# VH-VL binders against q8zy40, part 14

Target 1, 190 residues: q8zy40
Amino acid sequence: MIVGVVDYTVGNIGSVLTALKRAGAVPVVVKGVEEAGRVDAVVLPGVGTYEAAYALARQFKEVVLEKPTLAICLGMQLLFESSEEGGGQGLGVFKGRVERIKARKVPNIGWRYTHVVKNSEIIAEGYYYYLHSYGVRWGENEAYTAYIKLEEKYVAAVERGHIIGVQFHPERSGRTGLELIKRFLAVAKR

## First folded at step 2 (VH-VL)

Design z13 (framework fv_zagotenemab)
Fold by ESMFold2-Fast, scan of step 2:
Structure z13 (fold): chain C 190 residues (1-190), chain A 125 residues (1-125), chain B 112 residues (1-112)
Amino acid sequence: as target 1 above (190 residues)
Amino acid sequence: EVQLVQSGAEVKKPGESLKISCKGSGYSFTSYWIGWVRQMPGKGLEWMGIIYPGDSDTKYEKNFKGQVTISADKSISTAYLQWSSLKASDTAMYYCARQYDFDSSGYPWEYFDYWGQGTLVTVSS
Amino acid sequence: EIVLTQSPGTLSLSPGERATLSCRSSQSLVYSDENTYLAWYQQKPGQAPRLLIYGASSRATGIPDRFSGSGSGTDFTLTISRLEPEDFAVYYCQQYGSSPLTFGGGTKVEIK
């Protein structure tokens, strides 16, 4: 399976590419919509600045809506309507606002237990690696699949159909993250 | 070994100010939350609030917010509980306690694993 | 706010007897991680509270095995299998699943 990793022109996507190869995919770097149209699935990586990522990612909204999508960290945040960070606009795939997290230490760095509240073929409950200063507060929302507990609850995973967003970094989460990527690929092949 | 040592008993009149202390030792003081618990004479335990000494982030129980100030000085590993104007109803034993904080998760809702010996505050005219 | 109700308020027993103390929560304390965020403390006259049990059933370091905790959801029990003289004290349950942290009203175990 050919998986396009969107390159926001900033940040290192090497760990994402390596994780996808280990999971059995053929990852390719994509910079434009036409390239993304030729792949089987897309990944919106969690690297780069919000402003730079939004400027490039906004052209991929239609691709995200039509193809299996895994959005990681910043990638997940771009799927929401707005953000406190920088320019503030998101793709609006999911309703809600990204805000600076309320925790005794920001950024939220380290392994956190991720609580799954809805059945998911892709997101398994357990520990994943987090590295973020912004997040989406937990609330009643049909798409919200998993949360983490900081001083407040924050969305750890969001799902609607073929679109999967995770706040954590599966490419940095060892075997647990690798298995998540494998499950994403298996579901995407259907 | 982990220890929390509190300041000595206080006898005060209504309207006076007071600041009591809780000094931690034997662990990384800036890596754990410190909670304050009140026990009025003959009564049970009431959580008042907590502080993370590493950045002085505080959480108060609603009924104590505005009545007391919780602070910490990480340079001397000491947390404080302070009143600007004491009332007779503040007469109580005050405990500081360390909250278990596994993995620095940023999650302050934990049980208390070590307690100070308590500071008795008596407010009478 | 989660309210914890302890019963009985006072339990009068003799050394050697079994003590069973109840703590009821106004809301379930079982979370999706299958952990139960309920602790028990012992307070002897003139002393600070001491942690006995955390996670509803795990004994804290140094606590004798005659102390055990059980229960899930909303109903919890602290059992002292054979009371020793030093066990006559007040016992408090505490939930730490959500803010604000709350304690039960206490159960006094006194000599008969």
Scores: ipSAE 0.000, ipTM 0.478, lowest interface PAE 14.4, mean pLDDT 87

Design z14 (framework fv_zagotenemab)
Fold by ESMFold2-Fast, scan of step 2:
Structure z14 (fold): chain C 190 residues (1-190), chain A 125 residues (1-125), chain B 112 residues (1-112)
Amino acid sequence: as target 1 above (190 residues)
Amino acid sequence: EVQLVQSGAEVKKPGESLKISCKGSGYSFTSYWIGWVRQMPGKGLEWMGIIYPGDSDTKYEKNFKGQVTISADKSISTAYLQWSSLKASDTAMYYCARLPDEYYDFWTGYSFDYWGQGTLVTVSS
Amino acid sequence: EIVLTQSPGTLSLSPGERATLSCRSSQSLVYSDENTYLAWYQQKPGQAPRLLIYGASSRATGIPDRFSGSGSGTDFTLTISRLEPEDFAVYYCQQYGSSPLTFGGGTKVEIK
């Protein structure tokens, strides 16, 4: 399976490419919608600034709506309606707003237990690696699949059909993250 | 049960090519990174690079990139370290060692948990 | 790159004595509340290194309980509570939290 990784103009996607290869995919770097149209699935990586990422990612909204999508960290945040980080608009795939996290330590760095509250074929409960200063507050929402507990609850994963967003970095989460990517690929192949 | 068996000692002249091997057994060879570590006579350990045999993804320490080639043949569970042109300064003991399959920028579990016996490479005129 | 500094370079002791070996990192190795990516190895003359401690404080399989690791952040210690004759060797610390993987310069524990 050919998986397109959207290359934001700022940031290194090497870990994502390596993780996809180890999971059994053929990753290719994608900079435009024509390239994204030729792949089997897409990944929105968690690297770069919100402003730079949004400027590039906004052209991929239709691709995200049409193809199996895994959105990582910043990539997940881009799928929401708006963000405090850039004072910016999001793609509006999911309802909600990205805001600066209220926690004793910001950024939220390290391994956090991720509580799964809805059945998922892709998101398994357990520890994943987090590295973020902004997040989406937990609430009642049919797309909200998992949360983490900081001083408040924050969204750890969202799902709607073929679109999967995760706040953590599966490409940095060891075997747990690798297995998540493998499950994403297995579901995407259906 | 888990073993890494390296090829025998080599005596070479400067300018010659060389390929040494590390054969894994007793585990899933394609599921673990294999690292190469150099130890010059009387000195400490230096990490050279690693390879993931399942997809041949390689990472080199900067000073060894372009000096050596790391490769693997997963069909025979063997990793390789190669020089196109040896120098006297390549005289050292070379070890291969196994890392867990969860290696990324951050990972859990063991560091190098099993080591080969070492291959002594002597380069002299 | 993360630089690991081991001290002392040589430690001269007798069997039965306590050995305390230091390893200092140029940056923090605490990546989570659960994991610190620092290992200790023992190397005897003519032999490959042997893993003693991983995650700063966890003993590897088969390692006697006289070996213990401690520390967090940037300052780490390997302690051998009571030296046995077979413990006279060179000891290396290693970080594996980021690439490139790096080793300390080693501490030689020798018989007095």
Scores: ipSAE 0.000, ipTM 0.468, lowest interface PAE 12.6, mean pLDDT 85

Design z15 (framework fv_zagotenemab)
Fold by ESMFold2-Fast, scan of step 2:
Structure z15 (fold): chain C 190 residues (1-190), chain A 124 residues (1-124), chain B 112 residues (1-112)
Amino acid sequence: as target 1 above (190 residues)
Amino acid sequence: EVQLVQSGAEVKKPGESLKISCKGSGYSFTSYWIGWVRQMPGKGLEWMGIIYPGDSDTKYEKNFKGQVTISADKSISTAYLQWSSLKASDTAMYYCARQDYDFWSGYYLDFDYWGQGTLVTVSS
Amino acid sequence: EIVLTQSPGTLSLSPGERATLSCRSSQSLVYSDENTYLAWYQQKPGQAPRLLIYGASSRATGIPDRFSGSGSGTDFTLTISRLEPEDFAVYYCQQYGSSPLTFGGGTKVEIK
């Protein structure tokens, strides 16, 4: 399966490309909507600043709505309506606002137990690696699949049909993250 | 609630066989590695090896390979550490612990949850 | 194999004092992914070790914020800002960046 990784930031997407290869995909870097039209699935990576990511990602909204999508960290945050981080506007795929997290230490860096509250073919409960200063507060929402508990509960994963967003970095989460990517690819192939 | 529960203390004579257990609960047992760590009386911690219960893939510290066998039965969420012939030098506390392995880098990860330990005493 | 050297072997302090524990690695623990694979564990007599810090500086779930880890490359520190009675224990550092995994010899923090 050909998986397009959206290159919307000045950050390095090498770990995402490597993880997709190890999961059995053929990753390609996409910079435009035409390129994204040729792939089987897309990944919105979690690198760079919100403003830079939004500037490019806004062009891919229709692709996200039409193709299997895995959105990682910042990528997940872009799918919400708005963000306190620079740029302010999101793609509006999910209801809600991204806010600066309230925790004893910000950014939230490290392995956190991710509690799964809804049955998912892709998101398994367990420890994943997190690196973020902003997040979405947990609440009752049909799309909210998993949470982490800091000083408050924050969304760890969201799902809407073929669109999967995760606050953590599966490409940096060892075997657990690799298995998540494999399950995403298996579901996307259907 | 994640728990690793180990079998009770054992008192054995040299030459006897032994199999101790570590049962996981409160998480997906097949999604994490289980590591074994030895602590000889009054000494520090020594990593022995790990097993991935989903496919029984094992990795041993070189000095423990051939001395012990690590195995798992995923149908009952239990990992095992086994000796075919015990020696007095095997007297130690044995811990199991949940561990991850970073497949992409080939690096082992930290031990986030530990069993209570199994004391093995081997004396004549 | 990577050798971890902990110092001091024993640290005698009173409740309320700050504890600073050192762990030195024979090789750099910063890898190509720019992560540092160094953890700290606490062990009380008769108990299993408990994870305190991983990735050199990330606090494990449920660990009080008086525990902090710092350092990079080959020189690492565990700091307990204000010792509480329950903090008197043996502390081990561990590298998990390469096989075989190795632990330091431990530092015992005891009541003065």
Scores: ipSAE 0.000, ipTM 0.437, lowest interface PAE 16.3, mean pLDDT 85

Design z16 (framework fv_zagotenemab)
Fold by ESMFold2-Fast, scan of step 2:
Structure z16 (fold): chain C 190 residues (1-190), chain A 122 residues (1-122), chain B 112 residues (1-112)
Amino acid sequence: as target 1 above (190 residues)
Amino acid sequence: EVQLVQSGAEVKKPGESLKISCKGSGYSFTSYWIGWVRQMPGKGLEWMGIIYPGDSDTKYEKNFKGQVTISADKSISTAYLQWSSLKASDTAMYYCARHEDYFWEGYYFDYWGQGTLVTVSS
Amino acid sequence: EIVLTQSPGTLSLSPGERATLSCRSSQSLVYSDENTYLAWYQQKPGQAPRLLIYGASSRATGIPDRFSGSGSGTDFTLTISRLEPEDFAVYYCQQYGSSPLTFGGGTKVEIK
């Protein structure tokens, strides 16, 4: 399976490309919507600033709505309605607002236990690696699949149909992250 | 140099509360995970859970979640295992152990405490 | 959860003999990063476990070279090339490739 990784031109996507290859995919870098139309699935990576990434990612909204999508960290945040970071607009795929996290230490860096609250074929409960200063506060929402607990609860994963967003970095989460990517690919092939 | 020292043996009655300790020394306590392992008399080793003392991030094995509380006080380099209400089935040796890697890829236990024997009987 | 099965349950040998202990995993412990996440511990009567081997084959600090770990995938072996009196103990394997962490049931190495 060919998997397009959207290149925001801001940040290094090397770890995502490597993780996808190790998971059994054929990763390709996608710079425009025409290239994205030719792949089997897409990944919105978690690198760069919100404002810069949004300027480039907005052209891919229709691709996200039509193709299996894994959105990582910043990529997940881009799928929400808006962000405090840079006063940014989001793609509006998921309801909610991205806010600066309220925690003793910001950014939230390190391994955090991710609590899964509904059954998912892709998201398994366990430890994943986090690196973020902004997040989505936990609340009642059909799409909210998992949370982490800092001083408050924050969304760790969202899911609706073929669109999967994770706040953590599976490409940096060892075996647990690699198995998540493998499950994403298996489901996407259906 | 690296040492984990556990609190002494406890003899308790069912329904009583208990808090046992594990004090680390000779290393950066807040930079390493502390795990708890149970060994029932004549039985093998059972992983109970882990805590990262730097931020109190905690994970439990499913059979122990809700049965015990794992905590840590980084100011005195001490981790704790606590029961609100002991049962006879809690009679066991309890070990604390450190794992070297902060990352998920490395949960083998390199240094162990000497163990705390907990006996729960009438 | 990953289940580890150790065999035999008891191994009766004399000092100077070779001991071979087996640990079988219900799932492969070799991951795409090519690391194998299996450890071996020794527990002497009245003592805490002591780490012997990690990563299936790497000896921990201070462990004598008579101890060696081998195997990959689902089948693993701990070998003690020449048993010393202090080696009569219970040995446990442990996987750390998947949560929850799990231990094998142990193999007791006892004097014949």
Scores: ipSAE 0.000, ipTM 0.449, lowest interface PAE 13.1, mean pLDDT 86

Design z17 (framework fv_zagotenemab)
Fold by ESMFold2-Fast, scan of step 2:
Structure z17 (fold): chain C 190 residues (1-190), chain A 122 residues (1-122), chain B 112 residues (1-112)
Amino acid sequence: as target 1 above (190 residues)
Amino acid sequence: EVQLVQSGAEVKKPGESLKISCKGSGYSFTSYWIEWVRQMPGKGLEWMGEIYPGDSDTKYEKNFKGQVTISADKSISTAYLQWSSLKASDTAMYYCARQYFDWLLEAPFDYWGQGTLVTVSS
Amino acid sequence: EIVLTQSPGTLSLSPGERATLSCRSSQSLVYSDENTYLHWYQQKPGQAPRLLIYGASSRATGIPDRFSGSGSGTDFTLTISRLEPEDFAVYYCQQYGSSPLTFGGGTKVEIK
């Protein structure tokens, strides 16, 4: 399976490429829509600034809507309507706004238990590694698949059809993260 | 060509059930929200609620929650609006519309169905 | 909930005249993303509504350039620079800056 990883230019995507290879994919770096048209699935990585990521990712909205998509950390945030970070506009795949986390310590760094509330073929309950200053507050929504509890509940994963977003970094989450990527690839191959 | 085609006009009595439809074509039905809008005779537009057909996630305006049920069957690209027990006050034109999420904008209703006239009288 | 108030309720004009329609929001629709989630729709008698303007000022595909939108914060305007016979219709503003999604009450542009 050829998986396109969107390159926001300023970030390091090496860990994502390595994790995809370990999961059995053939990852390729994608910067344009034509390149994205040639891959089987896409990954929006969690590296770079919001401004740089949005400027490039906006051209891939149609690809995200039509192809299996795994969006990681910043990538997940880009799928929402808007964000307090940077330029502020998102791709609008999921309703809601990304806000600066209200917690004792920001950024939220470390391993957090991720509570799964929706049956998912891809997102499994357990510990994942988090590194973020912005997030989506938890609420009643069928697309909201998992949450973490800080001072308040925040969205840990969203899922709608072929589009999966995770606030954590599976590429940095050891075996648990690797198994998530493997499940994403298995579902995407259907 | 993107198109939303709604079911035909209905004439019902109070207390009867009703289910009207909105069929999408020319686009990925599971990738866009379907909106339901009521227009009472001679009145303005009222948003009722919406559904994302890909996972059947629904949202309702508070005054319509419990009054109607919104659903979708993605296998036939069709969304539904249903009443378990109609009232005379449900007499209205009902429109479905597609909500397009854009990187610059959240939510224009870019394509509309032709409308389904529902008349409820004794 | 955000309430949209349109004025006037009815605007009586002749073809060739300029029409100016107002939509006022009970709360500011300007967010930190600098986008404005306000849209305008046209409804002709016996027809479904159609999108005219989105994001306060962007013209939808196929809409003639005599239609323009402007405004920010709480005050928005739809302008028709020179009315054509086919422009006599009801116009609605709509916001989705916050849930629930709301419409204004409409402005009817009718022949004088």
Scores: ipSAE 0.000, ipTM 0.440, lowest interface PAE 18.7, mean pLDDT 85

Design z18 (framework fv_zagotenemab)
Fold by ESMFold2-Fast, scan of step 2:
Structure z18 (fold): chain C 190 residues (1-190), chain A 122 residues (1-122), chain B 112 residues (1-112)
Amino acid sequence: as target 1 above (190 residues)
Amino acid sequence: EVQLVQSGAEVKKPGESLKISCKGSGYSFTSYWIGWVRQMPGKGLEWMGIIYPGDSDTKYEKNFKGQVTISADKSISTAYLQWSSLKASDTAMYYCARLWFGEQYPDYFDYWGQGTLVTVSS
Amino acid sequence: EIVLTQSPGTLSLSPGERATLSCRSSQSLVYSDENTYLAWYQQKPGQAPRLLIYGASSRATGIPDRFSGSGSGTDFTLTISRLEPEDFAVYYCQQYGSSPLTFGGGTKVEIK
């Protein structure tokens, strides 16, 4: 399976490419919507700033709506309606606003236990690696699949059909993250 | 200042029930996990489980799941460790400790209660 | 599960001497975030454990400069540069990089 990793032209996507290869995919770097149209699934990586990532990611909204999508960290945040970071708009795939997190230390860095509140074929409960200063506050929403506890609860994962967003970095989460990517690929093939 | 104050020593017979407490003060009680650690006489430290008082979410070490119940009452900033039926093998010092989070995870225990000695003998 | 092995079991020293305590992990404790999730605790007779070091090398609040932690991967050391009378205690290492949380068996630092 050919998986397109969207290149925001900033940040290092090497870990995402390596993780996809280890999971059994054929990753390719995608810079435009035409290239994204040719792949089987897409990944919105978690690198760069919100402003720079949004400027490039906005062209891929229709691809995200049409193809199996795994959106990581910043990638997940781009799928929401708006963000406090950079005063930005989001793609509006999921309802909600990205805000600066309230935590003992910001950024939220390290392994956090991720609580899954509904059955998921892709998101398994357990420890994943986090690295973020912004997040989406937990609330009642049918798309909200998992949360983490900081000073308040924050969305750890969202799902709707073929679109999966995670606040953590599966490409940096060892075996647990690799297994998540493998499950994403298995579901995407169906 | 942060403090965890535990209930006093207990002397019990096998088959009796027991509930010991750990009261937190000097911090937002609902914002930190509280863990329970057992220390058998002359032995080392053994993690039993943790609870998040904000919503009573609990995690047990596998060997303690079903053997004890961990609970909390956030209205009085108190966590509990409970046995329905004590055994002689439950004789130990029991510590509660606050789990630091938000910096590194899984986190370390930054503040500890003074301990509750539980003696179970016939 | 990750097993932590502490050595020596007992260290007999006099005040003023340097204490060096070892903790070895069965697996690397360096994660992809490059942080090392290892802590050290001090326990005096009849008292609760007290946090000394977290993240392998960061001193906890109120801990004197004579205590230092070092090491990475699988080999870790707690050093007490100049023993004070109040330092005679049992010391435990603990990993918090993976579940279940595990402690070492302890090293007793006693008066010679």
Scores: ipSAE 0.006, ipTM 0.484, lowest interface PAE 11.4, mean pLDDT 86

Design z19 (framework fv_zagotenemab)
Fold by ESMFold2-Fast, scan of step 2:
Structure z19 (fold): chain C 190 residues (1-190), chain A 122 residues (1-122), chain B 112 residues (1-112)
Amino acid sequence: as target 1 above (190 residues)
Amino acid sequence: EVQLVQSGAEVKKPGESLKISCKGSGYSFTSYWIGWVRQMPGKGLEWMGIIYPGDSDTKYEKNFKGQVTISADKSISTAYLQWSSLKASDTAMYYCARQEDFWSGYEPFDYWGQGTLVTVSS
Amino acid sequence: EIVLTQSPGTLSLSPGERATLSCRSSQSLLHSEGYNYLAWYQQKPGQAPRLLIYGASSRATGIPDRFSGSGSGTDFTLTISRLEPEDFAVYYCQQYDSSPWTFGGGTKVEIK
């Protein structure tokens, strides 16, 4: 399966490309909506600045709504309505606001137990690697699939149909992250 | 300093209800998960579930969901394990234990209660 | 579900001897950061378990240096370099990689 990784022009997507290859996909870098229209699924990676990522990602909103999508870290944050980072607007795929996290140490760096609250074919409960200064506060929302506990609960994963967002970095989460990507690919090819 | 103190031994008949307790002290009770572990006579350790007392969020091991209820009262720093109708197969030592999920993400159960022996027989 | 297998079931030794306990996991517990989600606990007769080792090799606070953990991935060892009388107990490994947080069946270290 061909998987398009959106290139925000800033940041290194090498680990995402490598993880997709290890999971059995054929990853390609996409920079425009026409290119993304030719792939089987898309990944919004978690690299780059919010402002640069939004400027490019906004053109892909329709692709995200139409194709299997895995959105990682910053990619997940772009799917929400707005962000405190850079005064940014999001794509508005999911309701909610991205805020600077309230934690004793920011950024939130390291392995965190990710609590799954809904049955998911893709998101398995367990430890994943996190690296972020902004996040979505947990609340009542049918799309909210998993959370982490810092000083407050923060969204770790969101799902609606073919759209999956994760706050963590599966491409840096070893075996656990690789298995998540494999499950995403298995569901996407149905 | 950090201590988990459990309620005393119980002797019950099948069909009776029971609620046992685990009181935390010496730390911020609402900042740590409390887990429950069963040990049947002569057997090993079996994880049952956990609760975050700050918001009463719970996770159960699949086989215990619906058989027991885990709850907490943060005003008195106490977690509970409850049965609506005991079975003879519930005879076991029950331990509560603290899990740090906040900063380390990799500490397992670091402090344990002394255990509550539950005997269910007719 | 991750299954942990401990061996031997029983070790019969004398004070002063070295004890070596094995724990094998059905799945790798090693993550890309080099951390193994494996712990060791000691349970003395009539007492609650006590955490000895976490992350496969880090000693918990207050644990004497005669206790050491080693191994990575699926094969782990707990070593007690010189048994003291208070070390005769049952030892359990536990994985905390994924729910449910399963324990091994235990190894009983008993006096000869």
Scores: ipSAE 0.007, ipTM 0.572, lowest interface PAE 8.9, mean pLDDT 87

Design z2 (framework fv_zagotenemab)
Fold by ESMFold2-Fast, scan of step 2:
Structure z2 (fold): chain C 190 residues (1-190), chain A 122 residues (1-122), chain B 112 residues (1-112)
Amino acid sequence: as target 1 above (190 residues)
Amino acid sequence: EVQLVQSGAEVKKPGESLKISCKGSGYSFTSYWIGWVRQMPGKGLEWMGIIYPGDSDTKYEKNFKGQVTISADKSISTAYLQWSSLKASDTAMYYCARHPLYDILTGEFDYWGQGTLVTVSS
Amino acid sequence: EIVLTQSPGTLSLSPGERATLSCRSSQSLVYSDENTYLAWYQQKPGQAPRLLIYGASSRATGIPDRFSGSGSGTDFTLTISRLEPEDFAVYYCQQYGSSPLTFGGGTKVEIK
């Protein structure tokens, strides 16, 4: 399966490309909607600044709504309505606001146990690697699939149909992350 | 068998540049963080920084930022630690380690290189 | 920066005796996920460090049962229940729950 990785032109997507290859996909870099239209699934990577990523990602909103999508870290945050970081506007795929996490240690760096509260074919409960200063506070929401517990609960994963967002970095989460990417590909092939 | 093999001992003068290496084998080099640790003669261990070779994402410990450069060449599965201008205070044993602490909960345990002794004296 | 203080600096003991090594952190190492990110390493002269314990109490693969870790919050202990000749070495604690990663100063276990 051909998986398009959106290139925000800022940040390095090499680890995402490598992880997709190891999971059995054929990753290609996409910079425009026509290129994204030709692939089987898309990944919104977790690299770059919010403003730069939003400027490029906004053109892919319809692709995200139409194709299997895995959105990683910053990519997940772009899918929400707004953010305290940078330009403030998101794609509005998911309701909610991205805000600076309230903890004595920011950024949230390291392995965190990810609690799954909704049945998921892709998101397995366990440890994943996190690296972020902004997040979405946990609350009652049909799409909220998993949380992490810092000083407060924060969204770790969101799902709606074929759109999957994760706050963590599966491409940096060892075998656990690789298995998540494999499950995403298996579901996307349906 | 996972192995990290480091370059040989170096004897340098203050002001000289140096680049030492750490070659990984027996695992997916681009899928694990590699860290550098300094141990000064008769002293304890100090983390210097870590790099993810898949995308060269690098994080330095505060005291080493600007003093050294950490890099990796994934085509030859090798990580590097580099000084532009050595000082006598850089005399130490330098270890590389596949960074176990981000993957320890997945059942992987850590692997260390044998160490590279760097001596800087006039 | 989390500071780890190890005590004593040196333990002089004989083979067969029990060794108890202390590590105290300047901040709690219990995260909200209820894991404790504290490791213990052994280093012998001329050798790289070897992981003994992770998560404060989990023994690393291949490490003998005589090594055990305990403690939570800010106070941690490495216990060697019955010293073997090969156990005379320097032991370091390390926290990995916060950046920067930090080691303790080490405890040398030496033959009396």
Scores: ipSAE 0.005, ipTM 0.456, lowest interface PAE 13.2, mean pLDDT 84

